# Miniprotein binders against q53ft3: the designs that were tried, part 99

Target 1, 195 residues: q53ft3
Amino acid sequence: MFGCLVAGRLVQTAAQQVAEDKFVFDLPDYESINHVVVFMLGTIPFPEGMGGSVYFSYPDSNGMPVWQLLGFVTNGKPSAIFKISGLKSGEGSQHPFGAMNIVRTPSVAQIGISVELLDSMAQQTPVGNAAVSSVDSFTQFTQKMLDNFYNFASSFAVSQAQMTPSPSEMFIPANVVLKWYENFQRRLAQNPLFW
Below, E stands for the ipSAE of ESMFold2; O stands for the ipSAE of OpenDDE; V2 stands for 0.75 times the mean of E and O plus 0.25 times the DockQ between their complexes.

## First folded at step 10 (miniprotein)

Design v8 (at its last look DockQ between E and O 0.01; V2 from the best seeds 0.00; counts 0 for: pae O 9.8 > 1.5, pTM E .604 < .8, placed apart)
Fold by OpenDDE base, look of step 10:
Structure v8 (fold): chain B 195 residues (1-195), chain A 82 residues (1-82)
Amino acid sequence: as target 1 above (195 residues)
Amino acid sequence: SSDWEEIIRKIEEALRRGDLETAKKLLEELLKEAEKLGNPEVIERIEWYIEFFEKYVELGDYEWALLFIEFAIRMARRLSEK
C-alpha cells in the first residue's frame, strides 16, 4: 500500500504491517537522512473518508522512541516529502504507535503510517519544521530545471530584425516558450505528478 | 539582519490570519532586503517564489501558494545564517 524513499537509497515497498491500520518502515543510519518521501503504491487506495497520518520516530537519550507527526498522505495527495534532519531535538507527541510491540533497534529510526479518518487528521498539527512539502523538493527541482532552460533559451533570443537568414534552422518564438512554461506551471499546480 | 527576521515574522503572522494580500506585500519587502544583500541567486529565487505564489492564488490552489511563501522564508533564513 505504501512506499518509502530516502535519497541515495533503494526504495522500500514492503512496509511492516503492525496493525490493520498501521504500517512501519525502518530507516537505518537515520542521522545521515535529510528528507524522506512517503507515497502510495497505487495498488490499494484509502477507504472513502480516510487518509494516512505519517509519523517519524527516533531514539531519545534513553533509547526510547520519540514519535512526531510529520504530515499526511491521502488519495488526493498520494505522496509527500518530509525533512527529518532537524527533528532530533523535538518533543514527543501523542502517537498511535505507542502500544505496538515494534522491534526497536537503537540505531534505526522509523516511519509510521496510521490510516485514520480525514476529519480526525484535520485536527492534528504536524511538527512545524517537518512538513517539507513533497512539493518543495519537486517544485525546487522543476523550478531549477525550468529556470535553467529559460535562461539558456533566452540567452539566444533575438528580434526578427536581428535574425540572420538560415533556411536549414528552425526557430521557435519566445512567446511559445513562455506559454509552455505557464501551462507547465498550471499542470504542476493541478497535479505535481502529472507525468 | 534584524529587519530580515522581522519581515519573516510578519509574513508568518499574516499567514496565520489568512491574509494573503499582506503576505504578498511582505514578500516584496523581503525581496528588497535580498537585493540589498546582493546575492543574485537568492534574488532570482525569491522573485520566482513570488510569481508562483501569485499564480497559485489566482488558480485557487492555496496549499501551493503557501508552499512558495515557505520557500521564500527558508531561502531568506539561509541567507541570514551566512
Scores: ipSAE 0.007, ipTM 0.184, lowest interface PAE 9.8, mean pLDDT 78
Fold by ESMFold2, look of step 10:
Structure v8 (fold): chain B 195 residues (1-195), chain A 82 residues (1-82)
Amino acid sequence: as target 1 above (195 residues)
Amino acid sequence: SSDWEEIIRKIEEALRRGDLETAKKLLEELLKEAEKLGNPEVIERIEWYIEFFEKYVELGDYEWALLFIEFAIRMARRLSEK
């Protein structure tokens, strides 16, 4: 139902369902993570009048989980970017996961999503400014996606001497990809929402 | 008697038009009506939502702004219907 994305890592789409209304993603090596994107996959919407409260959990100095409310996702706002770099020494908040037996390791943080009534979510207070403006984060996300595509495509580059005949296959010169990359970066700087 | 649904409808229409000044004025009207309810915890929460609404409207992130105004409206509606 949900996905979880960290820059430089594979997208997680297989949450641990720890209750009928509660889902968890593990974040190993969480101290290197600055931002997390939480989104709905689009296959199963929230029931009418409901949405998702999104929490971040990390182990304290004694290895005990500390949960903090990051914010929300709803059918009307199905994705959100959360800054977590400032939360790893923060104060815990009220949360619905404290009575559950969730599998943990001491160095692994978690993202928890609790499906709740919108009226109940309206009474909750997220920690600090964890929710990040989509406009500024869209530019950073787009730049990372652009870098990822260029690096991926470049990893398949071969010289003319290395090319194997494939008469039924089409080819693109590597410089075309570079020109596209440079043009896209220029346009992104002019208008982050051009695409 | 205040008409929460009419104020809510006007805010939604103002946001659809991009009329941010009207939306802000209508939110302040909602706060004044909420103050009549006599529940200081709810009033404080609505003020908090107004602050976040203004923050995200200035940033141009209307999805966050709309979410917080929806929550404020839900709290105000529930109390006015008791």
Scores: ipSAE 0.015, ipTM 0.488, lowest interface PAE 7.7, mean pLDDT 72
ESMFold2 (binder alone), look of step 10: mean pLDDT 75; pTM 0.650

Design v9 (at its last look DockQ between E and O 0.01; V2 from the best seeds 0.00; counts 0 for: pae E 11.2 > 1.5, pTM E .668 < .8, placed apart)
Fold by ESMFold2, look of step 10:
Structure v9 (fold): chain B 195 residues (1-195), chain A 82 residues (1-82)
Amino acid sequence: as target 1 above (195 residues)
Amino acid sequence: SSDWEEIIRKIEEALERGDLETAKKLLEELLKEAEKLGNPEVIERIERYIEFFEKYVELGDYEWALLFIRFAIRMARKLSEK
């Protein structure tokens, strides 16, 4: 239902579902991350009257993790950019994922998403430094991701004359990737919220 | 009371028009009335959402600003129900 994206990294679309209404993404090497984008993948919306509370947790010692509320994702705002640089380790006072069987590793932070009633979300207060302007930051982050993907895919380009015989392998013409890249950039420039 | 619910309805109408400034002004008036009810936990929550609303208006992120003012209104509605 959710994706998690960090500039310069591959997008994560396979959340660990730790309960029917709770999802977790791992963030390795979290100290190098300034911003994280959390978004809804597609046509699976929240049920009516519900939304997603987005939390962040540092990798800490043994024990129940504590979580900091970053903000929210809803059907009306299906993506958000959160600044996690500048958060204080050990500041969280909430444990919405407490007592869950979640795999923890020492240097991996986590993003947690809890599907909740909008009324319950209204009683929560995000940490004051987490949320940022979604339009400018989203556009900048998305452009960096598009550039990274195109450069990565292009680094493996070969001509037909250079191909090693591999009849079981499928190939995509490089110009298909370029045309998709150019079309996506144009759409993003026209309407950053076209999704 | 009906006055409380009337103010909330006016706030919601302002939000429908995208008039965040009017919605904020009315919500601040509603908060002054709420302080007379003596529910400090809910009042503090509403005040924090108004502060976040102002922060994101200042940053020009009206989608986030709208989210926080809607949360403030939802909490104010619960207060009016007692």
Scores: ipSAE 0.005, ipTM 0.282, lowest interface PAE 11.2, mean pLDDT 68
Fold by OpenDDE base, look of step 10:
Structure v9 (fold): chain B 195 residues (1-195), chain A 82 residues (1-82)
Amino acid sequence: as target 1 above (195 residues)
Amino acid sequence: SSDWEEIIRKIEEALERGDLETAKKLLEELLKEAEKLGNPEVIERIERYIEFFEKYVELGDYEWALLFIRFAIRMARKLSEK
């Protein structure tokens, strides 16, 4: 029903079902993790009127799990990105996993999904700064992509005096690349969904 | 440049407070620092990027606005180093 993705790691599609309505993913080496993607596999939808509350658990100084509500997934919002790097020093909240005998390994964090009524979910407050909007993610990716491209391209920039004849190659003036970038940014600023 | 980083920090703080006027003034200071570098390309780019920043602020996407300015500064630094 659920998948979990950490950048640079294999996707997890086999959650441990710890109860009829509760699923858990293990996250080894959680200290190196900044973001987690939780998503529905599309095989089994939530029942009508239900969704999933997504929790993060990390061990505290005593080795006890601290659970925090990250956000939600629903049939209408089948995937979400969460920032967990800043939560490792946070305070725990009430969670539905407290009564569950979940096998815990030191240094392993967990993502928990609790299937709950949508009405109940609406009354819950996720921890601050955990939920990453799709717009924010797109923004960060786009800027990184553009920066990376410009850095790469500019590393090959040469003056006219430095150019050697190469009839088989096409050359693009650096100003064209920059102009493209500016035009792209302008379009994004006008309408982030211009495509 | 340490000066650029300090200006960026102050811009971030201004945005966190919702103080868009202060943020705008700080961007103008950033432009002045770019002028000290004497690179016309850098100056022109920063001027344009201030316009883009303002647009993103109007849209309420402050994180995007900041990322845009950071990108502009990185571009400016790279151009100045050549």
Scores: ipSAE 0.005, ipTM 0.187, lowest interface PAE 10.8, mean pLDDT 79
ESMFold2 (binder alone), look of step 10: mean pLDDT 73; pTM 0.622

Design w1 (at its last look DockQ between E and O 0.83; V2 from the best seeds 0.00; counts 0 for: pae E 12.7 > 1.5)
Fold by ESMFold2, look of step 10:
Structure w1 (fold): chain B 195 residues (1-195), chain A 83 residues (1-83)
Amino acid sequence: as target 1 above (195 residues)
Amino acid sequence: SPIQEEFEKLMEEARELYYEALRLYEKGDKEEALRLFRKAAELYLKAAELAIKNNDPESYKRAIRYALFAQKYAELIQRELEK
């Protein structure tokens, strides 16, 4: 039903379903994460009149989860970008997940999604400045992910003089990655929604 | 207690039907998914009645909420099938 995306990491599409109406993604090494994208996969919509409340949880100094409401996703707004960099020491908020979602290590946080009535969601107040602006913030997030991928791939580059023969493997010239990076960057600058 | 044991059994059965209905809906088998969502809602409502008999308002609220979710999916699928 849901996906979770962090810059420089593989997308998660297999949430842990911890109740009929509650889904959780683990975020290892959460201290390095500034933003997270939560989105609907498109295979199952919310039922009419319902949507998803999105929470962030990090372990406190005792390893106990501290849950904070980030915002919402709905059939009409099926994706959202949330800033979590300022939430890693904040106070908890009302939340539906209970103590059973305890994170056992200090480096793992969680994103929780609770399916709720839209009327109930309207009475909930997200923590301050958790939701980012619309497309422009997603564009900036995406650019950072693009830069991270290029820097990672480039760190493994070797010249032909440094290459050892590997006849059973396929290789891609490093400038193909550079050309892809430049083309993607140009298209994103021209139209952040070209995808 | 016997009533609590029946409650948990009904909730477990309803949960199994609910997840199977979701799987069928994802696969495009809307008619069977509709049938299972309706059955899950029925079982959740029966569990809610047992929670009332057991004077357990937390269990009642949980069962009613899950019955509501199953009913909303059934309504969604019914409308899709009538088009």
Scores: ipSAE 0.000, ipTM 0.371, lowest interface PAE 12.7, mean pLDDT 75
Fold by OpenDDE base, look of step 10:
Structure w1 (fold): chain B 195 residues (1-195), chain A 83 residues (1-83)
Amino acid sequence: as target 1 above (195 residues)
Amino acid sequence: SPIQEEFEKLMEEARELYYEALRLYEKGDKEEALRLFRKAAELYLKAAELAIKNNDPESYKRAIRYALFAQKYAELIQRELEK
């Protein structure tokens, strides 16, 4: 139902369902994470009048989880980017995940999604600075990810003359990747929220 | 207490059905998912009744919440099947 993405890491598509209405992703080495993307997979929508409240938890000085509301995902807004790097010093609560017996490891933070009624969500106030509110910040973040991917992919590029025959391997021309990148950039420039 | 034990039993059974319903829905088995959500809703409602009897408002709130969610999923799937 939900996915979680950290730049430079594999996408997580298998949330731990800890309750009927609660899903959790583990984020190892959370101190190195600046932003997290939470998104709906599109396999299961929210029922009418429902959405998801997205929470972040980190261990406090005593190793106890501190939960903070980051923002929301809904059928109308199926993805969101959150900045979590500045939340480490913030105050939080145990609700709504505090009563859940979630196995935690030191240095592992968690993203929690609580399925809520939209009316209830409207009464909740996310922590300040968590939501990447500025289009510019969002664009910059996306651009960095795209650049990272392009650089990574291009590092494997070889000319035809440099290729060693390997019938078992499939190859994608570098120009295809470049074309994809350019098209994506163009779409991003036109509408930063095109996805 | 016996009432609390029965409550927890109902909640657990309903939970299993709820989880399975979600799984089946994700796999595209909408008919069975619908059936299980409806059944889960019924069990949650029964649990809620026990919570009332046991004068346990927190348990009641939990059971009612899940009953509502199960019903909403059932309604969602029902509408999808009618299209």
Scores: ipSAE 0.666, ipTM 0.892, lowest interface PAE 0.7, mean pLDDT 85
ESMFold2 (binder alone), look of step 10: mean pLDDT 91; pTM 0.920

Design w2 (at its last look DockQ between E and O 0.64; V2 from the best seeds 0.00; counts 0 for: pae E 2.8 > 1.5)
Fold by OpenDDE base, look of step 10:
Structure w2 (fold): chain B 195 residues (1-195), chain A 83 residues (1-83)
Amino acid sequence: as target 1 above (195 residues)
Amino acid sequence: SPIQEEFEKLMEEARELFYEALRLYEKGDKEEALRLFREAAELYLKAAELAIKNNDPESYKRAIRYALFARKYAELIQRELEK
C-alpha cells in the first residue's frame, strides 16, 4: 500500500503493518538522511474520507522513540517529501504509535503511517520544518536522485566492442536510460509533483 | 477476565481477516476481500460491545476504529464492483 524512498537507497515497498491502520518503515543510519519520500503504491487506495498521517520516529538519548508528525498523504496527494535532518533535536508530541510494540534497533529511525479520517487529520499540526515547502527544494532533491541513478546506471555502460558475450544476461542500451532520464527531467520541470 | 479474553480473541480474529482482506484486495480478489472486510467489521463490533460491558473505553475506541476502517474498505470495494 505504501512506499518509502531515501535518496541513494533502495525503495521500500513492504511496510510492516503493526496494526490494521498502522504501517512502519525502518530507516537504518538515519543520521545520514536528509529527506524521505512517502508515497502510495497505487495498489490500494484510501477509503473515502480517509488518508494517512505520516510520522517520524528517532531514538532519543535514552534510546526511546521520539515521534513527530511530518505531514499527510491522501488519494489526492499520494506522495510527499519530508525533511527529517533537522528533526533530530525535536521534542516528541502525541502520536498514534506510542502504544505499539514496535521492534526497535539502535540508530534506526522509523517512518510511521497512520490511516485516519480526513477530518481528524485536519486537526493535526505537523512540525513546522518537516514539509518541503518550496518547489525549488523539491526539484533539487529529485534532481539529485535522478543524477545519482543516472551516474550509477551509466557506470555499467560498455560499448558494443567491449561487450563480452553473456547469453544468460540481458542488456539495456545506454541510450534507453538516457532517454528515460531526459523524459523524466522534462516532466519534472513541467510538474515537480508529477510522480 | 473472561470478558477481556473474549474481547482479545475477537480482535485477533478480526485482525486476521482484515489483513487477509487487504492482501486479497491488493491481489485483485475483490469479492473475497469484500466478504472478509464485512466479516471483520462484524467481529470488531462484537468486540466493542464486550468492551462496553467491561467498562473499557479504550478497548471500545480501538474496536470501533477498526470496525469503521473495515466498513470503509468494504464500501470502497462494493462501489468498485458496481462499476
Scores: ipSAE 0.745, ipTM 0.921, lowest interface PAE 0.6, mean pLDDT 85
Fold by ESMFold2, look of step 10:
Structure w2 (fold): chain B 195 residues (1-195), chain A 83 residues (1-83)
Amino acid sequence: as target 1 above (195 residues)
Amino acid sequence: SPIQEEFEKLMEEARELFYEALRLYEKGDKEEALRLFREAAELYLKAAELAIKNNDPESYKRAIRYALFARKYAELIQRELEK
């Protein structure tokens, strides 16, 4: 019914169904994950008037699960991107997965999807800014990339008085641009969402 | 108690029918999926009756919720078949 995608990992399409209305995906090495995509496969829709509440769970320092509401998927919005990087030390809240038998490993987080009435979902409040707008994410990434480049390059700026007689112009040695590019690519490969 | 044991038996039987109905629906066997969702809903309703007799409002709410869920899938499939 659902798929789960983390950048740089294989798509998971075989959720563990732990109840008639509850589905779970495992996220190993969750500390390295900043965003997760949850989507409907298209094979089984929600019934009319229903949708999915999406939760994130991680083990606390005692190995106990901490569940947090990320947001929702519905027939009208069948996929969503959720930011989880700031949630790995947050406080848990009321959730529907408590009494269910879910296999747990201390180093593995989980995405849980609970099928709910839309009216019930309208009364639930996700943890702050877990849902990500693609426009806002692009804007933030672009601005952070520009700021990072400008700050790095500016630290190597040379006035035109040091190179030519037009002192109102600033120059940057070519190797500074190359060094910035290599560093940015390295950081992006380690954490695509480091911005 | 005997009532609680019967409740749990009905809920488990209904759950197995519900899961099989989902598998059949996913594979396109809509007529059989419809029959199983209707049967699951019926068993969940019988379990809800036992929860009332047992004065167990939380078990009643769970049984009714799953009966509704099964019925909503049956309604979805019925509409697909009538197209």
Scores: ipSAE 0.400, ipTM 0.804, lowest interface PAE 2.8, mean pLDDT 77
ESMFold2 (binder alone), look of step 10: mean pLDDT 90; pTM 0.905

Design w3 (at its last fold request DockQ between E and O 0.63; V2 from the best seeds 0.73)
Fold by ESMFold2, look of step 11:
Structure w3 (fold): chain B 195 residues (1-195), chain A 83 residues (1-83)
Amino acid sequence: as target 1 above (195 residues)
Amino acid sequence: SPIQEEFEKLMEEARELFYEALRLYEKGDKEEALRLFRKAAELYEKAAELAKKNNDPESYKRAIRYALFAQKYAELIQRELEK
C-alpha cells in the first residue's frame, strides 16, 4: 500500500502492517537522515473519505518512543516529503568537542502511517519543525523513482562467471535494465506524461 | 470470560479476512476481495456487540472503526466492479 524512501538508501515497499489501519517502516541510523518521502504504491488506494496520517518516532533517552505528526497522504496527494532533521532530540547543546555526535550503533526510528477519516485528520496539527512539501512535480518524483529502481536492480547484478544455472529461475541481462533506464529517462524528459 | 474469548476470536477471524481481502485486492481479485471485506465487516460488527455487552468501550470503538474501514473498501470495490 505504502512506500518509504530515504536518499541514498533502498526504497522500502513492504511496510510492517501492525494493525488493520496501522503501517510502520523502520529507519535504522536515523541520525543521518534529513528527509523521508512517504508515498502510496498505487496498488491499494484509500477508501473514499479516508487518508493517512504520517508520524515520525524516535527513541528518547530511556528508549521509549516519541511520536510526532509529520503530515498527511491522501488519494489526492499520494506522496509527500517530510524534513525530519529538526525533529531529532539532541541530548546536549554545545558539546566541548563541537556539534558532532558519533553514533556507533545505529539507532532505529520509525515512520508510522495511520489510516483515518479525512474529517478526523483535518483536526490534527503537524509539528511546526517539520517542513512538509508535496512532491512538487511528477517529473521530479519520477526521476527519483527511476534512479532508485536502477540502483536497486544493479545491486543484484552478477557476472557470467558468478552465475549458477537454475532451470526454475528466469534471469535478465543487466544491460537490458540499463537500456530500459536510459530509454525511460529520455522519454520522460521529452514527455512526462508518455505513460 | 466467555464473552471476552468470543470477542477475541471474532476479531482475529475478521482480521485474517481483512488482510486476505487486501492481498486479493492488490492482486486484482476484486470479486473475492469484496466478499471477504463484507464478511470481515460483519464479524467486526458482531465483535462490537460483544464488546458493548462486556462494557468495554475501547474495544467497541476499535471494532466499529474496523467494521467501517472494511465496509468502505467493500463500497470502493463494488463501485469499481460496476464500471
Scores: ipSAE 0.714, ipTM 0.902, lowest interface PAE 1.0, mean pLDDT 77
Fold by OpenDDE base, fold request of step 15:
Structure w3 (fold): chain B 195 residues (1-195), chain A 83 residues (1-83)
Amino acid sequence: as target 1 above (195 residues)
Amino acid sequence: SPIQEEFEKLMEEARELFYEALRLYEKGDKEEALRLFRKAAELYEKAAELAKKNNDPESYKRAIRYALFAQKYAELIQRELEK
């Protein structure tokens, strides 16, 4: 249902479902992470009137988890970019994850997604510095994200000779991905806010 | 307590159905997913009633929340099947 992307790392598409409405990604070596993208995979939408509250959890100096609301994802906004580097010194906020049965190590943070009613989400206030505020930072991260995606997609590329017949699966030529990548880069260079 | 144990059993059964329903939905088996979400919702509702009888508002709220969530997915899938 959800994916998590850190620039320079493999995309995560398998969240740990810790409850019916709670999903968690582990982020090893979180101190080296500046930005994270949370996105819907497109396989399962939110039900009508629901969305996802995205939280970040990191261990404090005492090893206790500190949770902060980063923002939201919805069917209308299925992806979001968050800057987490500046949050590592912040104070905790109320969160819906309670005592999670997750093995915690000092170097591992978590991204938590809570599926909630949109009306309830509207009452929540994300931390102010979680959103990517600078165009330059956004552009740089977007470029890294695109590169990461391209590398990820390319890792699955096979020649026709290597293909195993799978009638139930659709295949996209690698050239299509490349063309998309090039076109997207061109648009981004022209106007970082073209969407 | 026996009531708490029964509550937890219902919640566990409902959770299993809910998770399976999501998996099935993702795989495109909408009809079976719909069925399981409905069953899950029913079990959560039963659990909620037990919690209510046991004067456990926290358990009640949890069960109701999950019941609603299951119902919302059931509604979503039903609409998709009707299109």
Scores: ipSAE 0.811, ipTM 0.941, lowest interface PAE 0.5, mean pLDDT 87
ESMFold2, look of step 10: ipSAE 0.674; ipTM 0.888
ESMFold2 (binder alone), look of step 10: mean pLDDT 90; pTM 0.910
OpenDDE base, look of step 10: ipSAE 0.771; ipTM 0.929
ESMFold2 (binder alone), look of step 11: mean pLDDT 90; pTM 0.910
OpenDDE base, look of step 11: ipSAE 0.779; ipTM 0.931
ESMFold2, look of step 14: ipSAE 0.692; ipTM 0.892
ESMFold2 (binder alone), look of step 14: mean pLDDT 90; pTM 0.910
OpenDDE base, look of step 14: ipSAE 0.774; ipTM 0.929
ESMFold2, fold request of step 15: ipSAE 0.703, 0.712, 0.711; ipTM 0.898, 0.900, 0.901
ESMFold2 (binder alone), fold request of step 15: mean pLDDT 90, 90, 90; pTM 0.908, 0.907, 0.908
OpenDDE base, fold request of step 15: ipSAE 0.810, 0.797; ipTM 0.940, 0.938

Design w4 (at its last look DockQ between E and O 0.12; V2 from the best seeds 0.00; counts 0 for: pae E 19.6 > 1.5, placed apart)
Fold by OpenDDE base, look of step 10:
Structure w4 (fold): chain B 195 residues (1-195), chain A 83 residues (1-83)
Amino acid sequence: as target 1 above (195 residues)
Amino acid sequence: SPIQEEFEKLMEEARELFYEALRLYEKGDKEEALRLFRKAAELYLEAAELAIKNNDPESYKRAIRYAFFAQKYAELIQRELEK
């Protein structure tokens, strides 16, 4: 359902589902990470009236997780980029992951996605430094990324007619996502502003 | 307590169905996913009733939340199947 992208790393497409409405990605060596992209894979949409609140956690000086709300993903905004490098010294906020026994290691941060009602999400306030500096740049990046992904993935989409008797459904193999990501990473490395 | 144990049993069963429903939905098996989401919702609601009997508002909230979520997916899939 969700993917997580870190520059220079393999794409993560298999979130750990820690609850019915909660998904977690592990981010090893988080101190070297500046930005994280969270996106929907397009395989499963949010139900109507629901979206995802995206949280970041890192261990504090005592090894306790500090969770912060980064922002949101929705069917209408299926991807978002977050700056996490400046959050390493922040204070924790209320979060839906506190009661969950998530395996923690000192060098590993986590991205958590909580599926929630859109109305509830609207009442939440993300941490100030999590947003990319330019809203316009962010919007352009996410839109272009999504368009690029969609176009690339669609070119490899296999209809069920080719696999199963239900022709109305299209499948995108996981390897297509990986290939897209590899290409995306290469382009990003060549020109960070290629979008 | 026996009620607590039954509650947790229902929640666990519902969870398994919910996870499987998501997996099936992702694989394109919408009919079976729909069935499992509906069943999960029923179990969560049953668990919620137990929580009420046990005067456990936190357990109730959890069960209701998941019941709602399962129902929302069921509705989503149902609409997709009707198209």
Scores: ipSAE 0.611, ipTM 0.873, lowest interface PAE 0.7, mean pLDDT 81
Fold by ESMFold2, look of step 10:
Structure w4 (fold): chain B 195 residues (1-195), chain A 83 residues (1-83)
Amino acid sequence: as target 1 above (195 residues)
Amino acid sequence: SPIQEEFEKLMEEARELFYEALRLYEKGDKEEALRLFRKAAELYLEAAELAIKNNDPESYKRAIRYAFFAQKYAELIQRELEK
């Protein structure tokens, strides 16, 4: 379902599934990694209304994972670049002057993906400026959906001279559909998340 | 609210089936994945009915969306199995 790419390394496409809705990639030698790309492999979309919350984890001095939210991947944004270089401080950092007992931390971090409701994801705040690109893909997907609807509805338009007798069916003037389409495009351009 | 409690139970059960079905599908267990997607869709539709009784349109919309996607995954897998 997911891929994970680090510059200069082979792409990972075989996530470890650790729960029904959770997938993990290991990142060896994570201290040398500045950016990571998380993407969908493309054959199985998220269900409508769902997406993936993307986390970065490194082990603390006690071996407990420290998870930080990087951002999101959705059907409208199926890939994202995350900056992780500034996120590796804290328990995962060595402290050469203050430790009487050396705490060895594994040199392996993780990228975790949790499949969640979009409404739940909207309530979450990513750490710093880890996420780089989200809104443009959503806007593009939404625009294509609007185009598809308009083209479909317009394919049933007829002129007055082309009408044939029909059973009593309700009709919507084509101009109403056009006005709706134009208004939706305008609102989407002003705020891609208005809906 | 006993209706809301039953709704939440159905949604959680359906969610568990849905994601287990996804896991099975990714592993190539298409026949079992199909069965679980169909069961999940049934439970999501039952939850949608409870949301109607509870006059909760947002819960209804969410349950219907999940039922729709469970049905679409079932259709995808069915097509793959008929080849």
Scores: ipSAE 0.000, ipTM 0.081, lowest interface PAE 19.6, mean pLDDT 68
ESMFold2 (binder alone), look of step 10: mean pLDDT 91; pTM 0.914

